# Ledger of designs, part 14: VH-VL binders against Rho GTPase-activating protein 6 (ARHGAP6)

Target 1, 202 residues: Rho GTPase-activating protein 6 (ARHGAP6), of Homo sapiens (Human) (o43182r401to602)
Amino acid sequence: LSLNPIYRQVPRLVDSCCQHLEKHGLQTVGIFRVGSSKKRVRQLREEFDRGIDVSLEEEHSVHDVAALLKEFLRDMPDPLLTRELYTAFINTLLLEPEEQLGTLQLLIYLLPPCNCDTLHRLLQFLSIVARHADDNISKDGQEVTGNKMTSLNLATIFGPNLLHKQKSSDKEFSVQSSARAEESTAIIAVVQKMIENYEALF

## First folded at step 7 (VH-VL; framework fv_guselkumab)

Design s28 (from t7 with heavy chain S105E)
Fold by ESMFold2-Fast, scan of step 7:
Structure s28 (fold): chain C 202 residues (1-202), chain A 122 residues (1-122), chain B 111 residues (1-111)
Amino acid sequence: as target 1 above (202 residues)
Amino acid sequence: EVQLVQSGAEVKKPGESLKISCKGSGYSFTNYWIGWVRQMPGKGLEWMGIIYPGDSYTRYSPSFQGQVTISADKSISTAYLQWSSLKASDTAMYYCARTPYDEYESYWFDYWGQGTLVTVSS
Amino acid sequence: QSVLTQPPSVSGAPGQRVTISCTGSSSNIGAGYDVHWYQQLPGTAPKLLIYGNSNRPSGVPDRFSGSKSGTSASLAITGLQSEDEADYYCQSYDSSLSAYVFGGGTKLTVL
């Protein structure tokens, strides 16, 4: 069997995590901020790495699946947005606001095809999460608690994992812990703009 | 050197508002969580909540949700703990402490402020 | 009662070994969350003593060691000294409470 063209260049782990979190995690307060058991995440990651046919069920913790997604992105040999384009991405903030989105679109097109497809899938997911941040009333008149994760909150979590200049990092340390405040601010701003303007970028 | 410096002791009456501070120095303030821990006289430590100053995301212990407000001003590297209306039962030593950012609930408090003693009595 | 149970007190003579236990449940230590230990000298703020079950920060002598097994953790102090007299607290995370939790504290007396 041939894989669907849209999914063939997106890692199965990334798409599986996004699908699970879209189904079960959109109303989870603090999604990506509330941590998980390192032991459970390690076990789940090993199953994906061994090529086991992993089906993420309702019983899998939202926080474990969220941590798995973050860990996968952190552990990529080259960040999703690439070290080569690091300076170009952060320099979009120096452009006039009217030019920033067009420049980001061009930089995204310069990414390897699998990075571009993976970023598309991820930003779609993060945009959906951000849209569920605030409390709302359902069609039935019931109040539904939002997840409280704004685009800024998500950019703060994912930014350093998607774009960083550090050459090496001990697996014990996340990329967030090694990124400096000034460096992190620029990265976070770029990723926040991508999340907020996802539909215009693709 | 990493240092957390808290505001001085407070003596208040029930019903009064209060805001105490915790100023970080010697590190990248926006890259670490700041937690607040209560210690009632002669008692143990209780986690109240944490804030990530980079985006002001806050998380509270269920026991303190709605009782206090945690905030931060990253421009002056300062975190705050605030009460709208104090009670005698709020009499305690309050500590702020730094926590590294991590993917897992393995967070530990590596540097602590000296503490702010809050006394609430008539 | 605290979610993490510690003995209220423990005592030893100089040069001896003492162990302080921290007993949890399936929602905290048993779920795989790390255990950290803090030392509080009288009149001072707590100080990090052990993090991530068994790691020592700079400046903490190797006389202090931590371990974790099942739903419990232990802090071992060898070569006990008078300066070790303090309150000791374990700390972990509880998934059922969605909160960081501390043990009730153990007062170590050096006789």
Scores: ipSAE 0.311, ipTM 0.741, lowest interface PAE 4.0, mean pLDDT 86

Design s35 (from t7 with heavy chain S106G)
Fold by ESMFold2-Fast, scan of step 7:
Structure s35 (fold): chain C 202 residues (1-202), chain A 122 residues (1-122), chain B 111 residues (1-111)
Amino acid sequence: as target 1 above (202 residues)
Amino acid sequence: EVQLVQSGAEVKKPGESLKISCKGSGYSFTNYWIGWVRQMPGKGLEWMGIIYPGDSYTRYSPSFQGQVTISADKSISTAYLQWSSLKASDTAMYYCARTPYDEYSGYWFDYWGQGTLVTVSS
Amino acid sequence: QSVLTQPPSVSGAPGQRVTISCTGSSSNIGAGYDVHWYQQLPGTAPKLLIYGNSNRPSGVPDRFSGSKSGTSASLAITGLQSEDEADYYCQSYDSSLSAYVFGGGTKLTVL
């Protein structure tokens, strides 16, 4: 689906998925890295596309909801961080460390309002997921299993879906694999920095 | 084009450490998972774990958690399976495999290494 | 035994059709997780035959097909040939174990 620039709110699908995963997915080991049901994800996607008032309840699989969110971002006609700003975002890595966050904030400000709001919602969600990566003992002495998804792990999954160049054909894929790997490293580093520092960016 | 080459056969005594390797070539190593599968003599296939070389994220089968360590060195396109202290029950053929991921199909093993035979006896 | 149950052996004559079943439960195949199939010829590493329930990789003949219904999956082999003699394994994910699981394997004999 395309992002509608007249809306000043986060797409319903994105916010609904983030809410569900914040309530039910923070202790799920391998979240975003386990298979889901294509049939159930397709049904959910179609309901959101038709404007049905979809309520994601506890019985909905964490893995289905995670797959739905990832697919939505992947399938956007223009990436969330836009092709126009692609080079500017990756070039922040060439700046002095002290200048990188300020420049990222300015680039985010240049995004269409809907993209900016959506990115803010997504980064908030991803930072919460990352904070629950490690196993912890609560104040009550209870052991809480972490989800094992660090900011690097999440950047590795979401980075290429948020920031990428023009799509290439399957036949060109194998020829340009090394160049793609190098660009992927830069994209992942940028998105990881945004996840780790989202409070400073908004 | 796509190829996974594993290290040679090993003969070890109980209590010894061992690290075997799996080198990928012909594809972008950091963009695919590597899975490890055990096959004991005359028995079926057992999933041990997977690693994503791009960020070194690992998942283990509960049966192998704490018994082995899976790692990868992306600079040389090589994944590793390691034991700190071998047991006779570790005698098996060990396969590595390139492992695509799809959110609908999960993980599957599309190209397999030739296998590394590990024999542990006193 | 295995979480995914396969018959230990199946046999057929050249030209015949055989079906190898892979029986799961509500925590794996029944939960909607896809099934993949592997062929292991004697003395060799396994080879991917079917992924995502019914997709064939390049180089796998149309004689091999996969299907899934309810809590079970099946691999169908038509026009049996002597080179099909091998061990066959199904594989899926089990949510209750949080693990990827293989079936116990089926030895196909062509005689």
Scores: ipSAE 0.346, ipTM 0.759, lowest interface PAE 3.9, mean pLDDT 87

Design s39 (from t7 with heavy chain S106D)
Fold by ESMFold2-Fast, scan of step 7:
Structure s39 (fold): chain C 202 residues (1-202), chain A 122 residues (1-122), chain B 111 residues (1-111)
Amino acid sequence: as target 1 above (202 residues)
Amino acid sequence: EVQLVQSGAEVKKPGESLKISCKGSGYSFTNYWIGWVRQMPGKGLEWMGIIYPGDSYTRYSPSFQGQVTISADKSISTAYLQWSSLKASDTAMYYCARTPYDEYSDYWFDYWGQGTLVTVSS
Amino acid sequence: QSVLTQPPSVSGAPGQRVTISCTGSSSNIGAGYDVHWYQQLPGTAPKLLIYGNSNRPSGVPDRFSGSKSGTSASLAITGLQSEDEADYYCQSYDSSLSAYVFGGGTKLTVL
């Protein structure tokens, strides 16, 4: 028997970002959409890339940490859900509704172990963010502002970064835009379903 | 070529509703935010808000929250700015402009529409 | 008042150098957000002149340059020409307002 922790490890950057955002970002309006600084995100990314033991503290901007997480996932050499399984994932939408979740679960377990563990961590985090989207009233009558990020909004942000067939070119034509919009719709629908049903998938 | 083409000039009375448009062409409409910028006669530029056409997510400047509605129809690559009840103080040139849809908020507005002049008078 | 402060006007003679300042605070330029500059010729829409503090779009002459330090940014124009007569706006992002912000604008007069 041999244990190799790397196969059960989530990248440090991903787990650190998720932990920070769960503590400080759940009520942040515009999380993942606006507010990050390119310079500050680049500095944080370089610290993680150097293998520095980075501690994300309260002083770190929620928007910068959110952007760092999104950028990391976008820049993966192979998308988290993999190019190999791209067609299989989007084709789950063609199945009968009662068969879709079971098939998604099977596809997720076909992923490399590190990808599966990372996806589990990410979806757990995104589902928590989505649960804090709406404004709420506490027991003592205080208004608690929601972050306004629904599962659809999060799927729109993360979908294309988690699942794509090939990298986009610098210039897009009207015909290419229409084709990509249709592909994005399918990807977004799959990822939204994963966020909403993550407990059934793992 | 990348173009943002805005609807024509409008002359309205106080209390009337208005919806102006900004049509994008020559690029992927869902790879960019569309922003709206007001310029009152003889004054500077004021950012009003932005919309991501992919899911119609909007952000407004604090000064314009509740004053206007921004919307988009990605099927026809068109963004809209709408007033339910115009005031004389809404008299201004209105520009649309695009900015990259990315993780950062320090991007710029690279292409601008020609502007829509809105005149509100009794 | 604008959150980014520009002088309302600046003037220079042909061939001279002028600079236009853009003064922000710790919530915008001081927070690390990039500064961009737009040129608005009389009767036209604004055009991107400088982006990302110091970069020029294709077609913008090298006599236009931008810089950023601390909570401020500056646009420098060398070899002034009559066609440079325009309004110039800086733009950044402000984290406290959660908003894109423009400077008040500077009218450049070429004498």
Scores: ipSAE 0.547, ipTM 0.816, lowest interface PAE 2.2, mean pLDDT 88

Design s44 (from t7 with heavy chain W108Y)
Fold by ESMFold2-Fast, scan of step 7:
Structure s44 (fold): chain C 202 residues (1-202), chain A 122 residues (1-122), chain B 111 residues (1-111)
Amino acid sequence: as target 1 above (202 residues)
Amino acid sequence: EVQLVQSGAEVKKPGESLKISCKGSGYSFTNYWIGWVRQMPGKGLEWMGIIYPGDSYTRYSPSFQGQVTISADKSISTAYLQWSSLKASDTAMYYCARTPYDEYSSYYFDYWGQGTLVTVSS
Amino acid sequence: QSVLTQPPSVSGAPGQRVTISCTGSSSNIGAGYDVHWYQQLPGTAPKLLIYGNSNRPSGVPDRFSGSKSGTSASLAITGLQSEDEADYYCQSYDSSLSAYVFGGGTKLTVL
């Protein structure tokens, strides 16, 4: 997990990306799905990795910042939810529905403190994104376009990046079949439940 | 191995509805995007939209938003493109094509269906 | 009025080198979005020729290469052969349109 030099619990990159997307990205159709530039994302990642005090402004593309967040989580040496707890997390799906949330909360508290705090920040952000998925009508009658990212859509994107058995050896290439998503179908269900029930878990 | 097979040619009148299909085989259907591309007679390629069958997420080109509906049935590995009311200007060859998932959205079409010719005339 | 501009046609003799340009702007190629290339033989569906600016799919000969510089991309075909006669399309993403866009296409004639 890449933490800043003063031992902050949440990586600066994660919090910076979440703050930027909360301010500028909640109405962006295609967020996390289309429109990022690999070149610009690599430049931003390099600046954060060098310890530069990067300030993400409105000029920074929402799509680039979204891709940066995904890349950072994907590239963690041990996934955010940890390989150690993989089986325990997916086995919550075998429990009675009324027991699943309590067990998930316990598993989350078993995570290292920095992982727990980072997951808390991330789930808070993802729950806000999901709240803005649908189109709505403002008080003055203007249509406000939603971002179209439901909790299922977000779990599909983030699930495989939060927990997997093996890390890809080629970080820049698309995986041929997105095998990671297929192998982690259960974790997608778990992550969706975490997003939908964020308030109950923390 | 990997194959996309599209439904046959259609001849329709303006105002009629139509739904054409694209069946994938030889790969994990839910792990790849399916895109739709229009080619008007004698003209170039136009991206219409994409769907990720694994979660049914769709994204449309702004010029096709509201003009067509893209859907998929993962139980039979089939994607669909449909019109509620056809116009003569919808006369074109329609291609489906597979797009590998990419973290940076550098989407390209690696395998293409053979195309479905749609002719709309009165 | 295509967002990505290609010459309508190019021609060459067998064994020669031809280059097909794809000219964009700051909202697409100039913004760092990848360029992909497709070959369409007469009466057939398009086929992926180059992806991610310069990568070749398995089965595409080394004679085909892609490059990108500034707001433009280029497809080079060396050792031109009669079977290369086709339409060629570039494709990228345009942030101002929020859409994947194709070039207008280039008809390659082998003399």
Scores: ipSAE 0.599, ipTM 0.829, lowest interface PAE 2.2, mean pLDDT 88

Design s46 (from t7 with heavy chain W108G F109M Y111V)
Fold by ESMFold2-Fast, scan of step 7:
Structure s46 (fold): chain C 202 residues (1-202), chain A 122 residues (1-122), chain B 111 residues (1-111)
Amino acid sequence: as target 1 above (202 residues)
Amino acid sequence: EVQLVQSGAEVKKPGESLKISCKGSGYSFTNYWIGWVRQMPGKGLEWMGIIYPGDSYTRYSPSFQGQVTISADKSISTAYLQWSSLKASDTAMYYCARTPYDEYSSYGMDVWGQGTLVTVSS
Amino acid sequence: QSVLTQPPSVSGAPGQRVTISCTGSSSNIGAGYDVHWYQQLPGTAPKLLIYGNSNRPSGVPDRFSGSKSGTSASLAITGLQSEDEADYYCQSYDSSLSAYVFGGGTKLTVL
């Protein structure tokens, strides 16, 4: 479980990754898109899986921690938003715009408590990442480079890992990739709306 | 059938602008990455950059950052590679190629365009 | 210059076995990134030959195989045929450059 008292039912890995990336990754251009060390990510995943008390420190690569979070969500036995609610989530796009957020809030309420808490933690984190996408000026007048990851970029990365019709590991064949790709357009739109309207959903 | 079809050969002078194209067909264009690869005459392959047409996210090799612009128009399933001012050193064959995944580079570039030969000379 | 090192040429006779090496570093192959191999026949676009270290796309004969160990990868071609005469390129991802990288290429000559 998470060490954060607000997210008591969140897996430790998820909360630990989000905390690390909030401290060290918000200015990282291409966070979640740039490759990581496959070997180091697998090692970290095994440590969390064994229940080792893992402390993600500054020396841990932002890209490795980002990949670890994505891999964990991808490999969940049931997607975070669940197969049961898959059709309901994508069908919110067919509603009139003023009905969409209320319906998403109700669907989130129907998630198992651990899924709801985990989604809350994840969307809070992704909302923060998206807020740091653009270049800005600090209090001292210094230019601060944004991470360039908009809510659309993050929805494109996380959407297929949070919502899919059937469980799938990484598929190496183009036919399986094409099937996943065809499903992803609606999923991406739903997840983008959740990131952009996070505060209204919880 | 999954295909990438590139625009025809170009002959240009230094300082001219150029935009070449790569049109996808037979698959969901917005859900695959399109990369650009340069091959100078008699030389090897160089990765230039990549775009995800679904959200227009683009990344460049450090060697090509600021030298070219990669873009896509998802309404016509076409990716572009553009120069504002060509140099003789840009003379090369340019390939576009599809990849289903950028993370860990686990899938490689599975479908390639036929190439666009760009010749830049005085 | 290339980040991944390949021999510039290899040669063999029909029916023989040849191997093409691809040497990287701790920021690419040594970091665990997968290696892909491409075949470029004269005058044609490259074609994906091996992906993910050792997997073959549909239509690639099983006499082509890939392997990876430490900071290096190898492409093995058994039962060498005249139509295998081509340039071969390895590719991986480099974390220090945040970019895909290719080897310099190896010209295979079938004697």
Scores: ipSAE 0.014, ipTM 0.598, lowest interface PAE 7.0, mean pLDDT 85

Design s48 (from t7 with heavy chain T99L Y107W W108A)
Fold by ESMFold2-Fast, scan of step 7:
Structure s48 (fold): chain C 202 residues (1-202), chain A 122 residues (1-122), chain B 111 residues (1-111)
Amino acid sequence: as target 1 above (202 residues)
Amino acid sequence: EVQLVQSGAEVKKPGESLKISCKGSGYSFTNYWIGWVRQMPGKGLEWMGIIYPGDSYTRYSPSFQGQVTISADKSISTAYLQWSSLKASDTAMYYCARLPYDEYSSWAFDYWGQGTLVTVSS
Amino acid sequence: QSVLTQPPSVSGAPGQRVTISCTGSSSNIGAGYDVHWYQQLPGTAPKLLIYGNSNRPSGVPDRFSGSKSGTSASLAITGLQSEDEADYYCQSYDSSLSAYVFGGGTKLTVL
């Protein structure tokens, strides 16, 4: 996978998916929850993996692009937040509230530079998605439908894909994902806090 | 062992409200979807909707959107299916079933409750 | 009619092979969504029989097998036994409906 020239340490797939979803997905109800086309997602993933310069156009399904982003993060050899820092991230929940954000900020800056930049890009995107969760009134007084995806909803989806105890395995996707879900309740709380406090962490 | 235990049979009149339950045990309840499936007498299976108890996110089949409410109470590992006003056409067996997190809509309903028979007649 | 089409019934004698078809379209099976199969014995809840097109849960005999091709899937049962008499349902996901969909069901009679 090629890095984006503007975001030198962020994988092109991650930045491309985030840009597409920011343009076309912010008002999509159930983004990241509605089923995607496994066939189309696999085709897109293969194109990125082969180093093809993929342009995600408006006709690309929001749900397919969302699934592509999740799959990429899930399949990283070492999770984005790293196994090395797993215990440290989880243990921030045991700290006094006043110490939690400062410790998270420190742990984020201990990540390899590419992981830190990728996490920054991802959390910026997820915070924008969460801000569009509720229905609102536009500047001209018209109602705009929210995407219904809160920071908790997003943390539930992304948490297990950003931090887990073991390397992604060759086991069936269903078995692996179920095991991660059972194990990852605490990481969901950590990731939710990161999304909600994104501005304080960077 | 993984178990889903549903509430007992109900006999109701049209216009009455009803809430039936599905209690999970033997697994982390908040980390699996619970789906509801209707089977009318002598007919096939129809998916009604699903809920993720960990964050209360709910999706409905287009056929059931606005006709039922699905909810969950994670403190007691229980999911619910509710009608505000029953119709005779709601007479059916209702199953709850567990669904692992389904990124691609690729996983199956792997464990099923025993079913709750709902009879609506005057 | 159901979005996924199954024959209403199929029959065979003990020891024989039967196949149950599940016919979908480009918005479900043809779009690459997996097909799962459930067995419902008389008076009981459905039980997962095959998941992810061809995988068997622990405890399901190897005489049950699943396959998928194009817009269709099939459940094959070899060495039929009397306890196989049941209703069988296929299930997939449909992108046009954004919904999990079941076939209409096939009643297997073991003669």
Scores: ipSAE 0.142, ipTM 0.691, lowest interface PAE 5.1, mean pLDDT 86

Design s49
Fold by ESMFold2-Fast, scan of step 7:
Structure s49 (fold): chain C 202 residues (1-202), chain A 121 residues (1-121), chain B 111 residues (1-111)
Amino acid sequence: as target 1 above (202 residues)
Amino acid sequence: EVQLVQSGAEVKKPGESLKISCKGSGYSFTNYWIGWVRQMPGKGLEWMGIIYPGDSYTRYSPSFQGQVTISADKSISTAYLQWSSLKASDTAMYYCARTPYDEYSYWFDYWGQGTLVTVSS
Amino acid sequence: QSVLTQPPSVSGAPGQRVTISCTGSSSNIGAGYDVHWYQQLPGTAPKLLIYGNSNRPSGVPDRFSGSKSGTSASLAITGLQSEDEADYYCQSYDSSLSAYVFGGGTKLTVL
């Protein structure tokens, strides 16, 4: 309450999507990887952009909400982890394993406060999704199908949207795409480590 | 130059197992998805499933779920399509094809030459 | 019945314009998913011809163009040449099936 809210803010779209998916999407096989309605996602994005107080209810498709979250992160003017720190983040992979988490924590501290808080919220959510990847037995003895999205799967989806040198286009086809894809390998590894160790980073 | 090279033609009997391959070269194999597409003789193209070789995540068409297994060995840049027990209805040309993303708007940009699988007694 | 409907065949003479339609529904093209087109020459693998409704990969001539409206898409071939004789397939994504879907294919005969 005594803190200035500007230093402790998460975009409403991000928190709303994470809350909805935590409540309704944890058992959705292939969450973030299967089809959404492009038109419904665009409409929801426009409503959030207009400052409308959107309430994501259980009637909203898990796949639409998942796509909305991905597109929001992809379309940020500067990636969540920032272009400025891009090289520093990927270079943590060159450090000894014991030094990697401490360095990642320091780089996260260097992020703008809103980016830091948003990343914390997102990583907490992604870690919960990853914990529900495998099939399990419920407390009443019924088999519950896992979502099949491990931390590596989620890092593969979110990594390029959180760390990139330039804005990506999902319609782009290019002979030079292989160079960008190769850089994505390092990005994915960094994001996977952040998902798996988020408690140590904040 | 990007290329996908598939294994040679196969002639099998119903009930036999089979594993065919698709080797990628000229690009970072682990950073692109590999899809499998069936074309029965004189028929159109059917998507069977895809794999992301970087983490071996797979997704299947509902028509092929449980009928085939898709896998990849990133150490040799090779994807596989496997049947535990072939049926005569599996007789078809099988193509592998590369895609940058497993999302609702993406395309297959490079294709293998195809592997003809004939299943008859 | 294919999820995406194409005419089984179209024909034209050299130099003419032909159009190949791809008709979908509200769960695929109508839901906003992009349409891509592939050319399959006799005895060969399919080749990407158009992606993202209207974009051409490097090496595809300007004679090939794509468009999309509502629940349908169209491939136009102008200045038809004998080497254009092939099967053409549209492809999109269907949210109700959670699957990439292909049209049934159109055999183009150059007279």
Scores: ipSAE 0.012, ipTM 0.508, lowest interface PAE 8.9, mean pLDDT 83

Design s50
Fold by ESMFold2-Fast, scan of step 7:
Structure s50 (fold): chain C 202 residues (1-202), chain A 121 residues (1-121), chain B 111 residues (1-111)
Amino acid sequence: as target 1 above (202 residues)
Amino acid sequence: EVQLVQSGAEVKKPGESLKISCKGSGYSFTNYWIGWVRQMPGKGLEWMGIIYPGDSYTRYSPSFQGQVTISADKSISTAYLQWSSLKASDTAMYYCARPYDEYSSYWFDYWGQGTLVTVSS
Amino acid sequence: QSVLTQPPSVSGAPGQRVTISCTGSSSNIGAGYDVHWYQQLPGTAPKLLIYGNSNRPSGVPDRFSGSKSGTSASLAITGLQSEDEADYYCQSYDSSLSAYVFGGGTKLTVL
């Protein structure tokens, strides 16, 4: 909810979390999927909500900062991709492959400027996380462990929180239905495509 | 209501393969993790690993990496724990449990009834 | 050996108060990860008793309470009843192991 004028209408919390995780979290196995302190996350969220000048430093847990970012996106009154454009985003999957990416780009530009800029920042961050999923060898020949979070894994975590007809909640239990299962698969596919192609979308 | 129902007790010999199951109902199976926890006779609880059925992403505890395989079939809302070759030391009660994500602080909110696996010659 | 340390047993008479400790280190409870507690009645699966250090699920009596300080957590049970005889487990997350960790368990005997 608090916007930072310097970051072109990106919420300060979102940019601060992304910066911290890019600096300290790219080799963290299971980032976004492991435990955090809910008390510390709540305290950090309250500080950002009050407009306190919060500096996320190395001492802040990667898992707390990851949980803070996920919770912020989940708790948005209208999801980042908006309820209004939900059907349009999902329906891009029904288009010919050659038209899907171009249509996604147009839908993104129809978002409010704040949502568009925030999505751009988030997708840039998620693409960086996904690029560090696999183990690799550093310039000096050392093996570096990957974070194991592919674009599909990240789309599965963030998708339902970025795009839904009504606000989703990790606490809500609902009876399974074919329509809901199909919707979840479609949402994940759209978000995965956006992560993998973010440079072409902006 | 949320319910996790596990397969029945197994009696096996060392070297045999085994696959036990945990079926979830009363909630959106693909939107919640499923974990596996071992309890050896008269001992405490040990976390083995978790799977997110929506994309089949798995994480194992260091002690169980390479020892077991966790999988899920989301079409029938069922998670699995399997061994390629059982050892006598695998004799234990095996629980499936649902890690609940609130602020990414996982606790196990619902538990299956347990599957007793006995491995003896 | 368990990463989180609990006393192996504790006992009390009906109506008394008992506390069960859960001691961790700087990589788990000391790193600020929440502590959760489970009750395992004889012959049954564990049941969530306390989550997020001090919260009670619906149906858990207020006789059960949790607290956390520094590298340790405690489960307090007041007004002990015979039905409280069970094994109690604490659980947290360990950043050095990248794993969910349980305490060794504490057997509560109501005398």
Scores: ipSAE 0.007, ipTM 0.491, lowest interface PAE 11.6, mean pLDDT 83

